# VH-VL binders against q9umr5, part 52

Target 1, 268 residues: q9umr5
Amino acid sequence: SYKPVIVVHGLFDSSYSFRHLLEYINETHPGTVVTVLDLFDGRESLRPLWEQVQGFREAVVPIMAKAPQGVHLICYSQGGLVCRALLSVMDDHNVDSFISLSSPQMGQYGDTDYLKWLFPTSMRSNLYRICYSPWGQEFSICNYWHDPHHDDLYLNASSFLALINGERDHPNATVWRKNFLRVGHLVLIGGPDDGVITPWQSSFFGFYDANETVLEMEEQLVYLRDSFGLKTLLARGAIVRCPMAGISHTAWHSNRTLYETCIEPWLS

## First folded at step 1 (VH-VL)

Design t1h (framework fv_tarlatamab_arm2)
Fold by ESMFold2-Fast, scan of step 1:
Formats: structure tokens, C-alpha cells, sequence
Structure t1h (fold): chain C 268 residues (1-268), chain A 125 residues (1-125), chain B 109 residues (1-109)
């Protein structure tokens, strides 16, 4: 028998987006119990990420309790950040593989159609004025907006990402790190043709410096300080990086080659 | 099949300049980082320089021994990587190899898999 | 400053097993150094064997394997063949820069 799989969707998304992923899992791992969580669907995906974390936490507890051998998480886009926080706040999670599917792990800084739809008169260079306000932090998108030209504002105003990444101090940081380190495998997936996640290397814990030069995970202070355990996980051999070109943001969960290469090997 | 062919080596006097080329075929050149590695006669291998793919903004890295004298570059339309060598020293005498780096941002899992045959650079008076 | 250390030479009999090691002056070698192994025969260009500790390059014979052993990277050859006589180099990654070891001359007698 295979370990159960829990799927967490992204921004303006729902469980319907994962029908192909479920078909692939059924074909390669028949009998796997796959639960796609129908929480914070559509417009509700704009709710603050800490609110989403609490709701998803309540949904995953009974699933994990029924699977003493462990579970796998597949978390798409914004959902990957929800899963990052779940692994940190849960003292008793039994997650083996955490598969992060094109998620902005170090944040987002780009003029995407999603942001222009929500904030039509704002450019990426001035979105910090909205996002780093108390009002802006009530929107999930702003919880992971990371302007590399206003890093001081990001560090002070981000109510979610700066805290979960250990970029700003938090009383629970040591416990969050201990909890996160229980994960068996951290599988990072993303690519240059995504078109939404900017920089795309954010899916691999890379991000812009003040000159908009992308620095890799191993050059980030978060990694060097081992703030939540990335350096420890890498030393343990627990981080898997699987980039793929030619895949747009809405296609990560419906590409068979991507599934066979990056996801299937981690579904024990 | 994957092939890397170096050219541009030769004899040059100390303080001179030389530009090496590495012509690639058999793979999607623009998605891979490229490296230059050298080997002095009868000595071991020494990494010289690296240039990442367009997906990583053509980021460049250099060994301390060549920093500020050598420049690595690439032309994806010609499937070619280059090493511009300025202010050459006798210590730069070596066979220079072109070798394939990482695929996109796949960190270091498929490095140094394919190598060219090398081109000899001799710096002598 | 940073030094990558390998055994200068090792000898093994045909069909035997030999392990080459690769150490760093900065401390214990972990997977974060992305140890790579390269083979070079006299008069020939180098050939990639192993990347990122244990990932075999296409064309690397099954008898070669990579691992971490006692704070060092390790390359193990089992069932050694005469054609395996060569220089073997390791490379370690230091945040942007690669550093080669001095090489191990493997003699197959």
C-alpha cells in the first residue's frame, strides 16, 4: 500500500484543476488515497495566509492520524506556502514527501496578469505601497510580495513570508524549525516558462538581490543562517530540485512528463 | 550526439590577449550553463570560469587566479561560449577545456558531463 | 586558500574493489558541496563520471558509485577493469566557485 496524498491548491483555484494529476497517480500508484482539499477556493484564496493555514491544518489532522506510516503533500503555487507553514506549526505532522509545485518560496516580484487584475493601476515597482500596509496584508498575494528594492519594508510589514522564512524574528521560530525538519523530502519543482512566478527561481529558494540579480538558495541568508532548516535538509540529502522548461503556470499539475520525472518517484 | 569543440588557442607573449571559442551541438545550448577548465602541462585540472543560462540572467563566476583578467560570455544564437583572456601570464599556459554545466537551475546534479577535446594556450616570450 | 585533498595514488588488482576519497579544508564534506567525479586517461580529455555525490552521468559503467564516507566524498570502483587505470579528480562547490582536488592516479596491476 501507498501512503495517502494530500493536495493543496493555489490562488483563484480549486480541486477541479487536479483531475489530471489524480489520473496520473491512479495509473502509477493504484490504490493511493488522494485527498484534494476544497478549502479557500476561488476568491477565498485571497484570504490571509495564516487564516488559510489554520483551516488547512484542521482538515489535514484527521488524514494524518489515519496514516501512521506517513503522508505526502503536493502543494501548488500559493498552496506551497500554506504547506511550508503547516509543516512548521504542526508539532506532530508525519509528512514524508513535501512536493512544492511552482511555489514562490522566497516571494513574488513581478508584473503578472493576476496582479494587474487585482491592482490594475499599480506597477511592480510601487505595489509595495499597497502590500506593506495593514490593509494589504489582509490579502494572501501581499503576504508573499517581496520587493527587493524595499527589503526593509518587506521585513517589517510581511505578516507571513518574512516570519516563516526566519527573515524576521518570531517567538516560535525554534519550534517551527524543529517541526519543519521532520519532513522526509522537500521536492522543489518550477521552471523558466511558468510566466507567473517571478523570479521563477523563487520556487527553488532563489531570489533577487537589490540589483535584481537572482542569487541561488545557497547564497541566501535564510540558507546560510539555517533559519528554518534548509541547510540541514540539504546536508541530509533531503532536498530534491526538479526544474523543467516549457511548462506554463497552469500546466504543472497536468503535464505527464513533469509528473513522471518530478512527482512520481516521491510517492512511496 | 552532444559535442563541444574548442578553438582559438595558440602562442602569445606575456601581457597579450587571446579569445577562445567553444562550439556546441547536439543539445539545447541556451538551457545549460557552460564552464571553462584548464590543465597546465603535467599538472591537474583547474576550474576557470562559469556562465549560467539566460534563465539565470547569464550570471558569471571566476576563479580568483583569473578574476579581472578573463571574461566568459556566450552567444546562444550561435551555440557558442567564449573565454576572453587579457593580460596573459606564463602561469596561464594550459590546455583549455569547455565543459557543460547545470541544466537551468538544477543545482549541480549533471555538471561536467560532457567535455571538449581542449585547445592549447602557450604564453611564452 | 581552500584546498580539496585526494589520495595521490592508489593500486588495485583487476576484479578488486577500491575507494577514492575527497576531503575539504573547510570541514566535513556534505551533499551541499555537490561532489563531482571526473576521469582522465593520459593524452585524453576528461570524462564526467558522477555528479552531486552519487548521480551517474550517462555512459558511466555500473561498477562506479559515489557516496559520502566519514566526512569525505567517496568514489568506489567494484570489479575493477584494466581500462579503469586513470587519473580521477573530484570537484567541490563553494558558493559559485568549483575547486578541483589534486587527483588520484589509480594503477591497475
Amino acid sequence: as target 1 above (268 residues)
Amino acid sequence: EVQLVESGGGLVQPGGSLKLSCAASGFTFSTYAMNWVRQAPGKGLEWVARIRSKANNYATYYADSVKDRFTISRDDSKNTAYLQMNNLKTEDTAVYYCTRGEYLSSPYEDYFDYWGQGTLVTVSS
Amino acid sequence: QTVVTQEPSLTVSPGGTVTLTCGSSTGAVTSGYYPNWVQQKPGQAPRGLIGSTSNKHSGTPARFSGSLLGGKAALTLSGVQPEDEAEYYCLLYYGGAWVFGGGTKLTVL
Scores: ipSAE 0.005, ipTM 0.531, lowest interface PAE 10.9, mean pLDDT 89

Design t1i (framework fv_tarlatamab_arm2)
Fold by ESMFold2-Fast, scan of step 1:
Order: structure tokens, then sequence, then C-alpha cells
Structure t1i (fold): chain C 268 residues (1-268), chain A 124 residues (1-124), chain B 109 residues (1-109)
């Protein structure tokens, strides 16, 4: 029998988006118990990420308790950041594969229709003024806004991403690192044609420097300092990187070739 | 000193098969992805196939022109990459080069070291 | 059918500066395409020069530099030497696949 799979959706999303993913899993791993968490749907996906982490934590506890052999997480877009925090705050998670589908793991710095809907008069260069305020930090998208030209403001004001990435000190950092390192596999998926996640390499822990040149994971201070365990996981052989071209942001969970190449091998 | 040495090239008839080898030395082979690139006489370079490291689940990728005919593989215990070429066509005639990419320090997609090449001639 | 476009040929005088460009049919070239530059002299195997936009390989002379320019990848040679006469290929990464440009024949005279 296969380990249960828990699915966490993204921004302005719901469980319905994963119907194709469920079909693929049923075809290749018949009998797998898949739970798509129907929390913080649509507009509620804008709630602060720590609030979402608490809600998703309450939902995953009984699922993990019923599966002593372990569970897999498939977390899409913003949902990948929720799952990052779940793995850190849960002292008792039994996650084998954490599959991150095009999630901005180092943050977002790019104009999208989502940002224009929320902040129609702001350009990406000016969003730091809103996002790094106490008011802005009440919106999930601002919790992972990472302006490479105002890194000092990001480090001081980010209530979520800077903390889970170990970029700013937190009393729980040592415990969060220990908990995160318990994961069996960290499977990172993303690609250049996503069109939403900017830079797309954020899905692989790459990000812009002050000149907007992308520095990859191994050049990041969080990796070099091993702040939450990336260097340790890589040395253990626990990080899987699966980039794929030709896939737009809303298609990661509905592309059969991607599923067969990047997801299916990790659903033991 | 990083070295890549290709072998296995030769003359084959159309429809025939040939297996190329790329022997690696001077680096930790298992942590690098390996590519095959070819060059037809008087023409430019064409990427053929790539196989990733164990950390990337040995994922394989192929150019459309060779898909379903060529198979890239590797044996990390022997520090060797392979290209199995089946149903060869005259247009497959080329010098075949092996090149490394995808270091253990992921994020660097640099085709930095190349072999000397091995000639494959498909002719009747 | 992604196409990567390079200038077919360029000429530069010894000691001069020349910039080769590499464009993509899919849109502006960014660092996310990991532009690579390869040098090939007649009868020789290709040699890697620059990877990931601007990363010099260990054997690459200081006069070579990589950058992004006007939505294209660029290879600049400053203080060109006669031995730099060669074919230069760029290649771009499209997630699963690499695509080579047609090559630029650089003549030094």
Amino acid sequence: as target 1 above (268 residues)
Amino acid sequence: EVQLVESGGGLVQPGGSLKLSCAASGFTFSTYAMNWVRQAPGKGLEWVARIRSKANNYATYYADSVKDRFTISRDDSKNTAYLQMNNLKTEDTAVYYCARVDTYLWGSYDLDYWGQGTLVTVSS
Amino acid sequence: QTVVTQEPSLTVSPGGTVTLTCGSSTGAVTSGYYPNWVQQKPGQAPRGLIGSTSNKHSGTPARFSGSLLGGKAALTLSGVQPEDEAEYYCLLYYGGAWVFGGGTKLTVL
C-alpha cells in the first residue's frame, strides 16, 4: 500500500484545481488515500500565512496520526510556503516526500495580475512600501514579498518568509531546523515558462541579488550558513530538483508528463 | 585534472546500432549531469541528450531528432556515461562529444568540460 | 522548434573590442536560460568559455566576459588576440533541453 498524500493549494485556489492530479495518482498508485485540504480557499488565501499554517496544522495532525509509515505532501505555489512552515513547527511530523510545485521558496519580486488586483497603482519597485508595513503583513502575498533592492526592510519586516528561511533570528530557529531536517525528500519543481513566480528560480531557492542577477541556492547565505538545513539535506542526498520548460503557473498540477517525471517517482 | 574520453565511434550501415562511452576522471562523476552533443560535417553543434545525477533522479532528456532511437545512461560505479544509438540514419553522421553539467552545487548549468569527440559515420 | 539566433559572422581588428549576441525565439533572454558560450577552432573539440550568463570557466582568458544586453545574451572580447579567431556558439537552457545557436564565425584581421 502507498503512503497517504496531503495536498495544499495556492493563492486564489481551491481543492478543485487538483482533479487532474488526483486522476494521475489513482492511475499510477491505485488505493492511495489523497486528501486535498479545503481550507483558505479563494479570497481567504490572502489571510496571513501564519494563520494559514495554524489552520492547515490542525487539519494534517489526524491524517499523520493515522499513517505511522509516513505521508507525502504536495504543495502548490503559495502552498509550498505553508508546507515549509508546517515541517518546521511540527515536532512530530512524519513526512516522507515534500513535493513543492512552483513555490516561491526565496520569495517573489515580480508584477502579476494578483498584485495589480490588490495594489492597482503600485509597481513592483514600490510595493515594499506597502508590503513591509504592519498592514501589508496581514496579506499572505506580502509575507513572501522579497524586494532585492530593500533587503534590509525585508529582513526586518517579513513576519513569515525571513523567519522560516532563517534569514532573521527567531527563538525557535534550532527546533524548526531540527524538525525540517526530519523530511525524507525535498522535491523542488519549477520552470522558466511559469510566468507568475519571479524569478522562477525562487522555486529552487535561487533569487535576485541587488543587481537583479539570479544567484542559485548554493550561493545564498541561507544555504552557506545552513540556516534551516538545506546544505545538510543536499549532502544527505535528500534534495531532488526537477525543472521543466513549457509549463505555465496554473498547469503544474494538471500536466501528465510533469507528473510522471517529477511527482510519481516520489509517491512510494 | 578533469578529463572526458569518448569511445565507440565507427562506421555503421543505415538501420544499425552503436553504443558510445564517455569515461570520466578527475572529479566526482556521480554528482554531475552528463550531456551528449554532436556536430555533423561542416555544420554547427546540436545537443542530443542529457542524464542528470542521482540527486535529480537520473532524469533523461532527448532532442526530438533522436527521441525513441537513442538512450542515454550512466554507471556511476565505473565513472562512465553511455549513448545507445539504434535505428541509425545517414543524418546521424557526426562527431559525438560528451560534456558535463549540473554540479553538486546545483544552480550552475555550465557545460564546462568537453571530451575530444568520437566520429560516427552512417553510410552504406 | 525553438530557435536561438546568433550573428553569422563578425570581424574585429587585433586589440579591438567585439560583442557577440544570442537571441531566443521565445522572448527576451534572461539569466534563467543559463546562457553558455563555447569556442571551437577548426579541427578541434569545443571548449567551454562562459556559463550561466557570466561565469568564466577556469581556462577562460580575462579578456572574455559574459552579460545580458538588450534582451539577449552577450559575449564580449576586449583586446582581441589573433588566436581568438574561431567559431563561437551560444546555448540556452529550456528546462529539459539545451538549444544551440547557429554559431558566429569571428574573423580577426
Scores: ipSAE 0.000, ipTM 0.399, lowest interface PAE 15.7, mean pLDDT 87

Design t1j (framework fv_tarlatamab_arm2)
Fold by ESMFold2-Fast, scan of step 1:
Structure t1j (fold): chain C 268 residues (1-268), chain A 125 residues (1-125), chain B 109 residues (1-109)
Amino acid sequence: as target 1 above (268 residues)
Amino acid sequence: EVQLVESGGGLVQPGGSLKLSCAASGFTFSTYAMNWVRQAPGKGLEWVARIRSKANNYATYYADSVKDRFTISRDDSKNTAYLQMNNLKTEDTAVYYCTSPEYYGSESYFAFDIWGQGTLVTVSS
Amino acid sequence: QTVVTQEPSLTVSPGGTVTLTCGSSTGAVTSGYYPNWVQQKPGQAPRGLIGSTSNKHSGTPARFSGSLLGGKAALTLSGVQPEDEAEYYCLLYYGGAWVFGGGTKLTVL
């Protein structure tokens, strides 16, 4: 029998987005128990990410407890950051495959319709003024806003991403690293035609330098310092990188070729 | 032993000021958010103010009833949180408790499990 | 403007089961509200019972349990004892701020 799968959605999203993904899993791995967590849906997805982490933690504990052989996580967009934190804060998680669908692992620095709706007068160059304020940090999207031109503000003000990436010190960093390293496989999925995640290489732990030139994962300080275990996981052969062109942000969970190529092989 | 001890309460006239202190011991104070909660005589509990840890830039939040009159602060070197109360009204008469939930990290829960014994503030002419 | 609603009073017989509920004016209560339950006996400081929907604090008796029920947070006491007679408050989280319910006075008769 197959390990259970837990699905975590993204910003302004809900469990309904995963209908096609569930069909694909049922076709290739019949009998798999798939739980799509119906928490922080729609506007509730704007709540601070640490608050979301705690809510999702409560939901996953009984699922993991019932599956001593392990579980798989499929986490979409913003949900991938929630799952990153779950793997770090849970001393007893039994996650085998953590499958991250186009998640801004190193942060977001790009204009989107979501940002214009929430902050109508802003653009990516001035969002740091809002996001790195105490008020801004009460919104999930600001928790992973990473302005490469104000890296000092990001490092000091980010209440979430800078901490889980080990870019700013935290008392729990050593325990978080130990917990994260228990994951069997870190499967990173993303692509150049996503259109929302900016830079798209953020899904693979790449990000802009001060000149907006993308530096890949192996050039990042978090990797070089092994701050939360990326270098150790890569050396262990536990990181899978699966980029695919031609897929827009809302299509990662509904493209059959993507599923067969990047997701299906990791659902033991 | 985890402990919170409030002090600084007393009798003050309307329009006066008072500063409360909350001394913490037995946990890593600097990583925890701190809250003030009050209870008027014979009434229910009312959340007053919150201050986050340094990791969140000491962000502060206030109940509408105390906004612009109260200031919450902390001194991590002394493991102490403070509530500066200005322009006190008779409606501010209450026992003031400090309490802590934590929002980050390796803790498996988000909980108001640590409470002090309270300090009485009486605003009367 | 945000209101957290609890039953003002409930009565239960010793050994019985009672469930207290906690609702929000903003809609259905989910885990994202981090429902907390605190107990207060007359003349005493509040005592934490349950955090984050169902997590018991150290020292909370086994007869207490927390859950979500019908779009509300719930505190259930099974096998109620006379010493459980107290005021019970719930707390819900709204981004930066916490809001208390009005409290439920539990009478054990």
Scores: ipSAE 0.000, ipTM 0.399, lowest interface PAE 17.7, mean pLDDT 86

Design t1k (framework fv_tarlatamab_arm2)
Fold by ESMFold2-Fast, scan of step 1:
Structure t1k (fold): chain C 268 residues (1-268), chain A 124 residues (1-124), chain B 109 residues (1-109)
Amino acid sequence: as target 1 above (268 residues)
Amino acid sequence: EVQLVESGGGLVQPGGSLKLSCAASGFTFSTYAMNWVRQAPGKGLEWVARIRSKANNYATYYADSVKDRFTISRDDSKNTAYLQMNNLKTEDTAVYYCVRHDFGESYLSYFAYWGQGTLVTVSS
Amino acid sequence: QTVVTQEPSLTVSPGGTVTLTCGSSTGAVTSGYYPNWVQQKPGQAPRGLIGSTSNKHSGTPARFSGSLLGGKAALTLSGVQPEDEAEYYCLLYYGGAWVFGGGTKLTVL
């Protein structure tokens, strides 16, 4: 009797990472149909985000079509950006709760092992030279690289994040905003001890200014201009913020207290 | 023990200026945002201004009613926050409270610690 | 202009339970507004009770709890004591600014 749940994984991840999350859902909402999408697993998670959006869209369409009462999305890390785009490009989605688990919604600016593995000689201060090239934009992680010291390059070169955030114009922006606004609830989860998402407030649409001072969501031009509907959603009472300390990046989907506090209430 | 002590209130003529001070003790002042909240006689509370910590580049925020007339500042070396009030109006008459709080630095986001307040009267 | 609305006054008997609510003119109140509650007794400075919907300040009695109820923030007192007679203010976060409600005068009879 519960709405189906669709789970979208993150960078270098797979459906296996969600076994604890599925246990929690089964305990609190027995009988829930949970589909963890086995697409773009492991190394394939490096494929361009627009390619991933198309693949996940094809998988999600039949699930949504079979659930006229609606579905819930739980999207982890990079997967939260995939889900952002899905909600914008789908003219017919019936998503009730979109639960974003520690996703870099305003982008990433931090030295992480993932980036060092892919670009071992780069520092965060010079990664913009690679990521903001046409070649770099063929890698998912560069699609949400947001260097606050080269914001003009980010705005011009980002093929994904700047567009879905409405930071750069796109011919489909009005339709994307209309589609995104159909979501019932936008549940944002993250915290200071994540250790990967930099700044951690990116999970709540906060981000660095040019001095690396974090400005919160309501201080962002994206929010103030209501570029894709954040201001409208907040006014509608549809945005839920659930920060929690003490949780590392790989533990968001396996912490029982987090599940009970931030996820369980939104799985009608 | 957290303590906030306001000073600098008094009687001032319309159009005049006054500077309030808030001396803080019992915590690491430099890491917290500071707020000013006021209460007109017999009326409710009204948030006035906020200044963030050095980690947030001393970002400042103001209520529309005081924007361009009031300036919040701080001196971390003296553990003191300030509110410079210019072009005062009779409707600025209120008890002004110094309050410790930071939305962006803590997930608790509460106005836990308040000073005793200082009275500002704007009258001819 | 954004308006935060509270019940002007409520009455409760000692030992009873009472819930105060806090609504926004912009729509339903969610945890995204970081609802805060402060208590003020006549002639005294306000005291923080609850922040971020349900997080109690150190020193807030166990009988106070915060929640979301029917699209509003809620402050519930269970087992009310005579000393709880006071004015209670809520405040909500909007784009860098905080907005206070008009306050609820709680009378304990």
Scores: ipSAE 0.000, ipTM 0.451, lowest interface PAE 13.8, mean pLDDT 87

Design t1l (framework fv_tarlatamab_arm2)
Fold by ESMFold2-Fast, scan of step 1:
Structure t1l (fold): chain C 268 residues (1-268), chain A 126 residues (1-126), chain B 109 residues (1-109)
Amino acid sequence: as target 1 above (268 residues)
Amino acid sequence: EVQLVESGGGLVQPGGSLKLSCAASGFTFSTYAMNWVRQAPGKGLEWVARIRSKANNYATYYADSVKDRFTISRDDSKNTAYLQMNNLKTEDTAVYYCTRDYLGDSSYIPYYMDVWGQGTLVTVSS
Amino acid sequence: QTVVTQEPSLTVSPGGTVTLTCGSSTGAVTSGYYPNWVQQKPGQAPRGLIGSTSNKHSGTPARFSGSLLGGKAALTLSGVQPEDEAEYYCLLYYGGAWVFGGGTKLTVL
């Protein structure tokens, strides 16, 4: 009866982090087939995002083929960017609800322990030197590093985020936009107490300007130009914004109130 | 039906100037980056210059061997890319090819030189 | 400045398998360099074969494949045909600019 749900994890994460989410879904929508993809787990989550998109694409094709009525995606943190690209590159996806759990949709510009583990001597102000190199672009976290003080380098060197956001030219942009627009609902979730995603408004397509003042989605060039369909989706009533305070980055998939408020309504 | 046609090659004396054209048809020219690549007689391919689309502010890049002497430009209204060559040297003698960057059939992001023109010969000699 | 290195020449028998490699003076070649492979037959313009390490152009025969091997980009031909005799160039992307390798002359005898 219920559409299948596909779950895509985040950086240094795995399917085992979603036990509570699975319990919630089973309680409210019993009989739902939930597949948490066991790909690019742990350290493999550092692989280039386009490589991850290829692997996840291969995994989701047979699931979507078995569900002619459609599927839902729940994509956590970095996984939300993987799902953004999946929706653009798949000519035949049948995704109804794309639920993005605290994903840096406009990029990341903040110090995290994950970055310090990988680049111990770096600071956010210096990461552009590493991330915007060919070597740096071999790491997933650098694929969505968005330094607002070096936007020219971001636009030129980002091999992933600048392209899927339509911030840099790509021959497939028109097809990617057409494919993305087939999604039924884009459900954006995030909040000020996340502590990892910086700025937290990146989860809602807001981001820093050169003075580190956050500009919201409707002020972004990607929205105003409708580069991949955000303006069209919003006009269609297909974008849902569900901010919630009091939730840390690792708790989005294990908070019952968050689930009932922001996720459950979109799992029909 | 996608085509690139180079023109403007010829014989020129050292220190002279020449302007090459690359006429594009069969695709949305304005969204692609364009390249000039040359091949000296009996030698390998050498990348010369690249110009990006308007979305990337028409950013230009040059091989060190031609920097400050060559200028790449484009006219999207005419679907044409250009290479202005100044202060030509005998070592600039080559067949000059026009190519576009193709970003691939898949989501894995490539810069891919898929379509090449037939080339135009530039001979720098006295 | 940056040098991209290929084997100058390789020989393979019809039906055999051969791997061409592409290395960089700046260090190990990774997918971030978007390795491309181009074929050129005598008297002809170059033809694109593979982009971004392993992404085949629609006209590229199934016997061609691209990969990353031992810090280098690699082009492998399996079941080589006589018509595959040609010059093969790799090119790597350095943040706006492309750099070509010296080319590998593949002889099919």
Scores: ipSAE 0.000, ipTM 0.389, lowest interface PAE 17.5, mean pLDDT 86

Design t1n (framework fv_tarlatamab_arm2)
Fold by ESMFold2-Fast, scan of step 1:
Structure t1n (fold): chain C 268 residues (1-268), chain A 125 residues (1-125), chain B 109 residues (1-109)
Amino acid sequence: as target 1 above (268 residues)
Amino acid sequence: EVQLVESGGGLVQPGGSLKLSCAASGFTFSTYAMNWVRQAPGKGLEWVARIRSKANNYATYYADSVKDRFTISRDDSKNTAYLQMNNLKTEDTAVYYCVRDSGFYELPYSTFDYWGQGTLVTVSS
Amino acid sequence: QTVVTQEPSLTVSPGGTVTLTCGSSTGAVTSGYYPNWVQQKPGQAPRGLIGSTSNKHSGTPARFSGSLLGGKAALTLSGVQPEDEAEYYCLLYYGGAWVFGGGTKLTVL
């Protein structure tokens, strides 16, 4: 009766992180088939995002084929970008609710422990030197690094985020937009106490300008140009924004109040 | 490690047919678009045909000079790309190269990074 | 119909710097054309040097760089070596199809 749910994890993560989410779903929607994809776990989450998209695509095709009434996606952190691309590259996806849990939809510009582990000598102001190189673009985290002080480099060097956001031209942009627009609901979740996603408003398609002032989704060129369908989705009433304070980055998939408020209503 | 090996070239009379094969190894063939590029004796490189991955529904593209005569195809289970050449003309005489293109959506993987050694097709006058 | 234009020949001294350009009859070359650069030495199969404007293929020497310059794609060689003498081809993307330039014969004297 309930549509199947597919879960895509984040950076340095695995299916184990979602055991509480699965408990919540079972309590409120008993009988729901939930598949947490065990691909690109741990260190493999650093592989280029286009490589991850291809692997996740192969895994979701048979699940979607078995569910003619549709499926829901719950995609956490970096996984939300994988799901953005999946919805664009799949000509025949049947996703109803795409639930994005604290994903850097406009990119990341933050000095976090993950970055220090990978690039211990770099501050956020200098990471553009590594990330916007061919070598850097072989790491997933650099695929969505968006330095607002070097936007020209981001636009020219980003092999993933600038393309799926329509910030740089791509031959497939029209087809990607058409495919993405088939989604039933785009549910955006995030909050100010995340502590990792910087700016946190990136989870809602807001981002820094050159002065590090956050501009919301409706002020972004990608929205104004409707590059991949955000303006169209908003006009259809298909975008849901669910911000919540008090939740750290690793707690979005294990907070009961967040689940009841932001996720549960969209799991028909 | 990455290898592309062409075969099937030879001498054929005008109006004849040949089928070229390109055996790939050392990479996930099914995710890459594949190209055929030719070079006539003493001339430059000419792009001939392209086939995209399953993710792009195996879309095919052809140079005007070969349209309706050549057919590009692939068999992902055999890691092989093909070029069926019909109604061959003397101007089709060339070395034919199999070339790896971009990954399934053309970025971020390198394009035209690995080339085969080529196979000679001679169409007699 | 669509024509991709390169310099027919260029000469550079060993250790010098040279820039090859690649233009399109359809207008200014942008990153959306996915400019590629290919090297071919006499009697050898071509080898890829640069894909997608500036992305070096593995094995491409550090002295080679790709860019966009004045509405054209550009391949720059800095500190040219004698072994860099070759034919260089660019190719541009047109909605699924690729078109090669006529090639530039680089002579290192």
Scores: ipSAE 0.000, ipTM 0.395, lowest interface PAE 17.4, mean pLDDT 87

Design t1o (framework fv_tarlatamab_arm2)
Fold by ESMFold2-Fast, scan of step 1:
Structure t1o (fold): chain C 268 residues (1-268), chain A 124 residues (1-124), chain B 109 residues (1-109)
Amino acid sequence: as target 1 above (268 residues)
Amino acid sequence: EVQLVESGGGLVQPGGSLKLSCAASGFTFSTYAMNWVRQAPGKGLEWVARIRSKANNYATYYADSVKDRFTISRDDSKNTAYLQMNNLKTEDTAVYYCTRSGLYEYDSPFLDYWGQGTLVTVSS
Amino acid sequence: QTVVTQEPSLTVSPGGTVTLTCGSSTGAVTSGYYPNWVQQKPGQAPRGLIGSTSNKHSGTPARFSGSLLGGKAALTLSGVQPEDEAEYYCLLYYGGAWVFGGGTKLTVL
């Protein structure tokens, strides 16, 4: 039988968004037990990411315990960052495929409808003043705000992303790296027409430098230093990159061609 | 002005039951998590139970020492949290405090305001 | 299983600086534990001082600050006043449950 699949949603989202994904999985891998975690829905998705990590951790433990052959994670948008942290903090996870659907793995630096709703008069250039305060770090979206013009503030103030990416030193870094490296496959999905994740290459561990020129994963210090295991994973053939054009941010979990090309092959 | 007012404490025999209430005012009660914390005479603080906001499906959590004996609940229409205590033991003797946790109308792990407490004495 | 450890007592002179620490039996304390600091004066209910490592609650005097230090949460008082004599508790968050430290009795002499 197929390994169970655990799905983690994104910002201002819920389990309802994955109905098409569940249909696709049922068609291609009949009998797969799929659990869409209905935690931190809607407005609660704004809660600090470390709180979400612990809540999702409590939910995934019994699922993993009942599946000694392993499980797969499909994590959408902000949910991909939750899953990154889960894989690092869990000493005993048995995740085979971690499938990241358009998640800002190196952070977010872009104006979106979500940000305009929360901060209607703020431009991306001004959000560092809010996000890199202690108050701002109590909101999930600020936990992965990565202003490339204020990298010093990001490194000092980010309570979540800078730590899980190993961009700032942390006492648990060695254990987090060891735990993360137990993953079988890291499947990265994203594309230029997403319209929300900025830069879209953040879904593939690329990001802006101080001149807003995108540097790809292999040029990032976190990769070069192998801070949490990306270089090791790539060397063992465990990183899969699956970019696709023509897909908007809310369509990654409901596009059949995307599913068949990027997700289906990794659901053993 | 945020206020939390506990009531329902008193003297009860071992094996008995008691229900505590925490009346809240001065904030949007429904968006915050509510906690009960106790302090035995001359001892430190001990967290007892937590109930989350409606957005988190009123999820409840308990200290091992009270699990299966105590039940935390809330009535958002009355701005009130409750602690139903069953099968009380002498070691449950304590001042019981009601506290809220949340930040800017979001249920979060930010514990700020406390009530004045209500004394529960379990003795024969 | 989980134990949160604080210094049982500390003494500081008026105007001095003192740092209280809060450690976890599960490993190094990070911001993910949302360290909270609570003050309790004799005969009074507790009051929140600091949440999420370093965020001051409304009414907390400027002389109080929170941080992470050497794998522990830390509460620092600078320019200590006589009225700061109290029991200080830290609590750490484990995804739903809170765990209190044993408290630090701060004496101002």
Scores: ipSAE 0.006, ipTM 0.391, lowest interface PAE 17.4, mean pLDDT 88

